VHH binders against ATP synthase subunit gamma, mitochondrial (ATPC). Designs and how they scored, part 9

Target 1, 283 residues: ATP synthase subunit gamma, mitochondrial (ATPC), of Arabidopsis thaliana (Mouse-ear cress) (q96250)
Amino acid sequence: ISTQVVRNRMKSVKNIQKITKAMKMVAASKLRAVQGRAENSRGLWQPFTALLGDNPSIDVKKSVVVTLSSDKGLCGGINSTVVKVSRALYKLNAGPEKEVQFVIVGEKAKAIMFRDSKNDIVLSVTELNKNPLNYAQVSVLADDILKNVEFDALRIVYNKFHSVVAFLPTVSTVLSPEIIEKESEIGGKLGELDSYEIEGGETKGEILQNLAEFQFSCVMFNAVLENACSEMGARMSAMDSSSRNAGEMLDRLTLTYNRTRQASITTELIEIISGASALEAAK

## First folded at step 18 (VHH)

Design s2 (from w3 with S56H)
Fold by ESMFold2, look of step 18:
Structure s2 (fold): chain B 283 residues (1-283), chain A 123 residues (1-123)
Amino acid sequence: as target 1 above (283 residues)
Amino acid sequence: EVQLVESGGGVVQPGRSLRLSCAASGFTFDDYTMHWVRQAPGKGLEWIGNIYRSGHTFYNPSLKSLVTISRDDSTNTLYLQMNSLRAEDTAIYYCARFPKYYSWSGRETFDYWGKGTLVTVSS
């Protein structure tokens, strides 16, 4: 092995270390920009669970799994985890006279699921996180889904953020207005709504429709923000590990470089001594 | 190439009914949610409603009692039935397709439109 080969390898590893440190800092900055908003958005839907119920196991005929993933990789298991959960939901909800479809957000889950689930994918959206997220943008995405994907239950699969070293795979379920009304007729949780005064002359059905649409947009907004936080945290962890591994490799290469150079100097000294000995013998 | 061609427009009297057609070609029609949109003179676009792959519909609440959308997947044709037409229904009517795959950064609500058919409601 030559000293030049070792030096070139050291340069390559040093560049990787610099790049991964920079990527860690960018992910940290993006996480700080969105984390508080994700935490604040957790409360947007909570009053509705008391009114509409929260039954993720409800058995319906048409389930739509909304799989939230990233557009960029190098974020640990964020994307593989949501794909695994989405496939599990397909298995649990598919059957005779039951249909499961996918809505995919993000390039990474799209790439994975196109290989074996393409016929069940009814909608795929990429580059949602290209600009900073806000409720208005996510509400437009929610409207795209509502106006183009028919469902009895939407099951939103995402990674809830806990810390830069921990995220929790999560499924949030939103029911169609028809399913909500059907559940209330057989003893659901809508009885308290009937006790409230209704302004403007809207029917119960119209109120349930508006409420379900708002529920979905709020749940979707929180889910998108949570998954973005988890992505950035996982990327920070992955880049930190890569940078440390590069540093360790650089340390080992430095030792190899020193030993290779020392061996080359020793060989040169042996050649000088051998040449001097040959010259002395020729005397 | 994807094409959407509306027909059935014209001048009608108030209170009458009219059925618009949209002939679709160049794509697997029964795999898409289809939409009707209209634009009154000097105004912005107004969404009328959709029809899902299943044949179920979802309408603009302000128009729900006045319109019916249907599809015939065997002839690749989308229909808009309008009843009890009013002067305010004067508009160019478009059929439109929603994409199955799109990028958010380049989002346009519909990826293909027809050229429209004019409906004029006048005495």
Scores: ipSAE 0.702, ipTM 0.877, lowest interface PAE 0.9, mean pLDDT 84
Fold by OpenDDE, look of step 19:
Structure s2 (fold): chain B 283 residues (1-283), chain A 123 residues (1-123)
Amino acid sequence: as target 1 above (283 residues)
Amino acid sequence: EVQLVESGGGVVQPGRSLRLSCAASGFTFDDYTMHWVRQAPGKGLEWIGNIYRSGHTFYNPSLKSLVTISRDDSTNTLYLQMNSLRAEDTAIYYCARFPKYYSWSGRETFDYWGKGTLVTVSS
């Protein structure tokens, strides 16, 4: 191996290290920007959970799994994780009289799910992460889903941000107005809704619809933000790891370079000496 | 080529009923949720409702008029039944298809629209 070859490799690895380091910093900056928003958004959906409860195990005929993923890669296993969870939900909720459909958000989950679940995908939305999404935008997304996908239960799968090195796959469930009403009649936690006086001439059904829509938008907003945090955290971690690995490789290559250089020098010296000796012998 | 063609519009008196049709072609009609939207003069687009693949419907709760959306997948036709029409219902009515797959950055509310049919409610 020539010294030049090793040098070129070193240069390449060094570039990788620089790029990954830069990417880490970018991800870190983005994480800081979105983390505060994610935390503030928690207050939006919590009241619904308090009011309606969390019924992840509710048995319904039509389940829609909303899979939130990233559009871009290099973020570790967050996308495979949400896909795994989504598939698990499918298995848990699918049956002869039960339908499960997928709404996929993000390019990475789409790419994975289209390979084996294309027929079960009813909606796919990509390129959400070009700019940080605000509530209004997510509300529009939620509206798109509601207006185009029939469901008894929406099951939103996303990675909840815990730390830069930890994310938790999470499922949030939003029920249709019809299911909410049925649950209320059976005396579930939702029965407390009956205690509220309906003012303004709206029907109970209309109120429930508005409530469900608003809940979904709030939950989606939080989920999108949490997922974004998780993505940035995962990317930071991935890039940091890559940068470290590149550094280690660079160290190894440096040793190789030095050895190769020394060997080359030795060879040159031997050639010089041999040549000199030959000249002397010829005299 | 995907085509949506609305028909059935016209001038009607208040209190009357009208049924609009939308003929779809160029795509698998039964694979899509279909929508009705309208635009009144000088106003923005208003979503009326949709019909899912299953035949179930979802309507704008703000609508004061009685509307029923139906579909015939055998003929690839979407319908909008409007009852007890009022002057406020005067608008161009559009049938529209929502995409199954789209990019958020290039998001359009609907990927295909009809040309619309004018409904005028006047005494």
Scores: ipSAE 0.804, ipTM 0.931, lowest interface PAE 0.5, mean pLDDT 92

Design s7 (from z8 with N60A P61D)
Fold by ESMFold2, look of step 19:
Structure s7 (fold): chain B 283 residues (1-283), chain A 123 residues (1-123)
Amino acid sequence: as target 1 above (283 residues)
Amino acid sequence: EVQLVESGGGVVQPGRSLRLSCAASGFTFDDYTMHWVRQAPGKGLEWIGNIYRSGSTFYADSLKSLVTISRDDSTNTLYLQMNSLRAEDTAIYYCARFPKYYSWSNRETFDYWGKGTLVTVSS
């Protein structure tokens, strides 16, 4: 291996180290900007769980898996994890008389699933996180899904943020107003609504519709914020690891460079000495 | 080339019924959720309802008892049946397609629209 090849590689590795350190700082800044909002949004849908229940195992005929992923890579296993969970949900819910479709948010899950699941993808949205998110924007996305995707149950798959070193794959389930109404008529946990006094002129069905729609928008808002936090945390960790690996590689290349340079000098000295000896012997 | 062409508009008396058609071409019609939207004179756009790929429908609450949306995937045609027409139903009626794939940063609610068909409810 020539000393020039080693030196050129050292230059490339140092540039990668600089770039990954900068990317870590950007991800850290973005995480700080969104983390508090994600944590605060966790309480938005908890009252709906108390009223509507949280039975994700309800057997339904039309399941829609909403897969939340990032638009950019270099964030560890964030995207592969949600794809794996989404595929598992497909297998669990598919069958005769049962349909499973995907709604994909984010370029990375789209790219992975487009190769083998394209026929089951009913909606795909990219660049959601290109600008800072607010509830109003996510509520518009929720409305896009509600008005364009038919479902009995929505299974929202995302990475709940735990820390910069940990994220938790999570599935949140939202039922259609029709399924909620059926469960209410059976008198299960949803039957508690019948015991409440309802002011105004709205029917029970209209109230359940409004509650389910609001539940979905709140769950989506939290899920999108959680997944964004997990993405930034995972990116920080990946960039930190890449910077450390680049530093270790630079150390090894420095040793190789020094050994190659030393070997080249030694060979040259032997050739000089051998040449001088040959000249002396020729006399 | 994606094309949506509405037809069936005209002058109709209050209390009567009218059916509008939307002929679709240039795309796989049965893969898309289709919508009807109207615009009354001097007013903004008002969403009427949709029809999913399955044929199921979802309507604006104010119009739920007055309209029926249907589709014929064999002829790539979307229909809007309107009953008990009122003067306030006077509008240009558009059919519209919702995209399967879109970017949030350049989002349009609907990616293709018809040119519309005018319905005038008048005595």
Scores: ipSAE 0.723, ipTM 0.890, lowest interface PAE 0.8, mean pLDDT 84
Fold by ESMFold2, fold request of step 20:
Structure s7 (fold): chain B 283 residues (1-283), chain A 123 residues (1-123)
Amino acid sequence: as target 1 above (283 residues)
Amino acid sequence: EVQLVESGGGVVQPGRSLRLSCAASGFTFDDYTMHWVRQAPGKGLEWIGNIYRSGSTFYADSLKSLVTISRDDSTNTLYLQMNSLRAEDTAIYYCARFPKYYSWSNRETFDYWGKGTLVTVSS
């Protein structure tokens, strides 16, 4: 091999090292910008648990799995994990007279699931996290789902953030207003609402609809922020590993370069000496 | 390619009923949630309601006792039945399709609209 080939390889590896370090820094900055908002969003729905009950494992006829993924790769197993969980939920909830459909957020889950699940995908949204999102924008997305996808239960699949090296695949369940009312009536919680002065304002049905819409918006907002944090953390980890690997490769190439360069100099000296001798003899 | 054509509009007396149709072509109609939207003279757009692929419906709160949306997937036709019509129901009525796949950065609420059909409630 030549010293120029080794030198060119060293330049390529050095560029990769610079790029991956820059990508780590960008991911770290984005994580800091969103992490506090994700943590603050975790408790938005909890005050309403007494009114609606805590029954996330209810068996229903129409399940919709909302799969949250990233639009960009290079974030470890974030996207394959949510696809794996979403497929498991499909298998667990499908059956005779039971239907399961997918709503996909993000390019990466869309690309994976289009290959074998396209007929079950009823809605796909990309570029959600291209710019930072606020609650109002996520509530518009929630409305898109509510007005275009029929469900008894939404199963939101995302990666809950723990740290830059740890995330937890999580499923959050939101029930339709019809299912909430049915479950509340059986458990007697609808009777609790009867003790409030609601006459003259809104019906119980309208109140339950508004509460379910608010619950879904809040859960989606938290899930989107959590998944964004997990994506950035996983990207930081992946980029750190890539930068370190590039650095180790650069070290090895430097050794090879120096060894190859020394061998080439030795060969040139032998040729100069040999040529001088041949010139003397050729007179 | 995709076409939505409303029909059935016209002049109708208050208190009467009217049925609008929307003929769909150029796409797999039974794979989409379809919507009705109206625009009264000098007003903005008002969403009336939807019909899911299953045939289930969801209506705006102010209209839920007055309207019925239905679909016939065999003829690719969407219907809006309006009852107890009032002067405030005078509007251009549109059918609209919600996309299955969209980008948030390029979001529009509906990707295809009809040209509309005028309903006038008078006399």
Scores: ipSAE 0.716, ipTM 0.889, lowest interface PAE 0.8, mean pLDDT 84
Fold by OpenDDE, fold request of step 20:
Structure s7 (fold): chain B 283 residues (1-283), chain A 123 residues (1-123)
Amino acid sequence: as target 1 above (283 residues)
Amino acid sequence: EVQLVESGGGVVQPGRSLRLSCAASGFTFDDYTMHWVRQAPGKGLEWIGNIYRSGSTFYADSLKSLVTISRDDSTNTLYLQMNSLRAEDTAIYYCARFPKYYSWSNRETFDYWGKGTLVTVSS
């Protein structure tokens, strides 16, 4: 291998290292921007969990799985993970008298799931804003989803942000008003709702409907933000790994370069000496 | 090929009712949200309303009391019932399909349109 070839490769690897470092920094900046929002949003859905409980294992006839993914790549395996979980939910909730449908958010999950589950996808939304959506925008998205699906249970699949190096695939469940009512009859926490005087002439059903819709919006908002954090964290990790790998490669190439250079010099010297000796012998 | 064909338009007197139809073909009709929009002469497009897969309907506030949208999935037909027609209702009426798969930036874009049917309200 010529010294020039090694030098060229070094240059290429160095460029990769620089680019990935820069990308890491960008992701870090974005993470800082969204992390505070994500943390603040966690309080929005908590009251619902306190009131209604968390029923992830509830058995219902109609399930809608809402899969949240990123639009952009270079974020490790976080998208494959949410797809895997979504598929698992499908298997768990599908049956002769059970229906499961998918709502896909984000290009990456869409690309994966359209390969084998296209018939079960009722809605797909991609290319969300470069910045994480605000609550108003997510509310619009939530409304669109609700208007397009019939459900006993909505199962939102997303990556909950724990740290830059740790993401937890999470499923949040939102129940329909009808299911909530049924569960209350069986001894659920919502049975306490009957103890409250309903003011304003609204029916219990209307109240439950409003609560379910609001819960879904809050859960979606948090999920979108958590997913955004997870994406940025995963990207940081991926870019950092790439930069380190590039650095290691550069070190190896540097050694190779030095060895190659020395060998070349040695060869040249030998040739000179040999030539000189040959001339001397000819005299 | 996806096709939407509006029909039922024509000249009607004020105060009368008219029912428009949109025949859909080339796709699974019951999987899609369908919309009605109109364009009056010299004016921009006006959204009338829509009907979701579930059968739920939504209307523009200004037209809510005057129109009813329905669908027959067995015949792949979308309907627009208009009551108490006024001169201002004169327009080309279009049926449009909203995509199942869309980008956020294009969330207000229909993927297919009919050619439209002209409704003229005149005495």
Scores: ipSAE 0.654, ipTM 0.821, lowest interface PAE 0.5, mean pLDDT 91
Fold by ESMFold2, fold request of step 20:
Structure s7 (fold): chain B 283 residues (1-283), chain A 123 residues (1-123)
Amino acid sequence: as target 1 above (283 residues)
Amino acid sequence: EVQLVESGGGVVQPGRSLRLSCAASGFTFDDYTMHWVRQAPGKGLEWIGNIYRSGSTFYADSLKSLVTISRDDSTNTLYLQMNSLRAEDTAIYYCARFPKYYSWSNRETFDYWGKGTLVTVSS
């Protein structure tokens, strides 16, 4: 083993350490920029939960799973988790008279699911988080889905941000106006809406359509922001671990380099002097 | 090559009806949501409505009592039926396809458009 080989490896490890430290700092900056917005968006739909419910187990004929993933990797289990949950939802909701389709946001879930689920993918969007998102941009994405994908229930799968070290796989369900109306006829919570006076001449159907559209845009906005936070937090953690591991490896390589260099010098001295003296094995 | 070709335009009198066709080729037509869009002279684009893969439709509020969109997946043809035509309906009418896969940073709403067919409501 030569000192040149060890030195070249040390250079590579040092470069990896510098790169991962920089990536951690960029992820931390991006997380700070979006975290407050994600937390603030959690309350957008909450006042209406009692009206529409949040029953993810409702049995419908057409389920659409909206899988939120990242475009970039190196973020721990963020993407594999949402794919696993999305596949579980497929199995749970599929049947002889039931249909499940996927809407995929993000390159990473697309790449994974395109291998074995392509025929069930009805829409895929990438590069959503290339620039910081606001409500208006996410509302356009929500409109793309609403105008181009039919559903009885939308199941939005994302990673809710908890902390830099934790994210919570989450499913949010949005029902079509037709399903909401059907549940109201059976005596669901929408009976309370019938008790309210409706001003302005809108029909019940128009009100339910507007509510469903608003619900979806609010839920999507929160989900996109939450998943972005979880991605950045997971990337920070992954880069921190990689940087620490690189530092430990560099320490070990430095010791190896010094001992290898010392052994080479000792061998040369022995050959010049002729004799076994001067050997000193330092650790 | 994806192609969308509109036809059936022309000069019609106010109050009459007209049906436009859009012949689709080069893709699996029944796998896409299709749209109609129009552009009046000197104006911007105006969305008319869509038709989902199932045949269900959604129309712009201002037009929903005046138009009907249908599709024939066996002939790969999209239709727009317009009734009670008015002078303000004079426009170039386009059929358009919404992409199944797209990049947000390169979003253009529709990835393929027809050449358009001119409808003139006059005299």
Scores: ipSAE 0.703, ipTM 0.875, lowest interface PAE 0.8, mean pLDDT 84

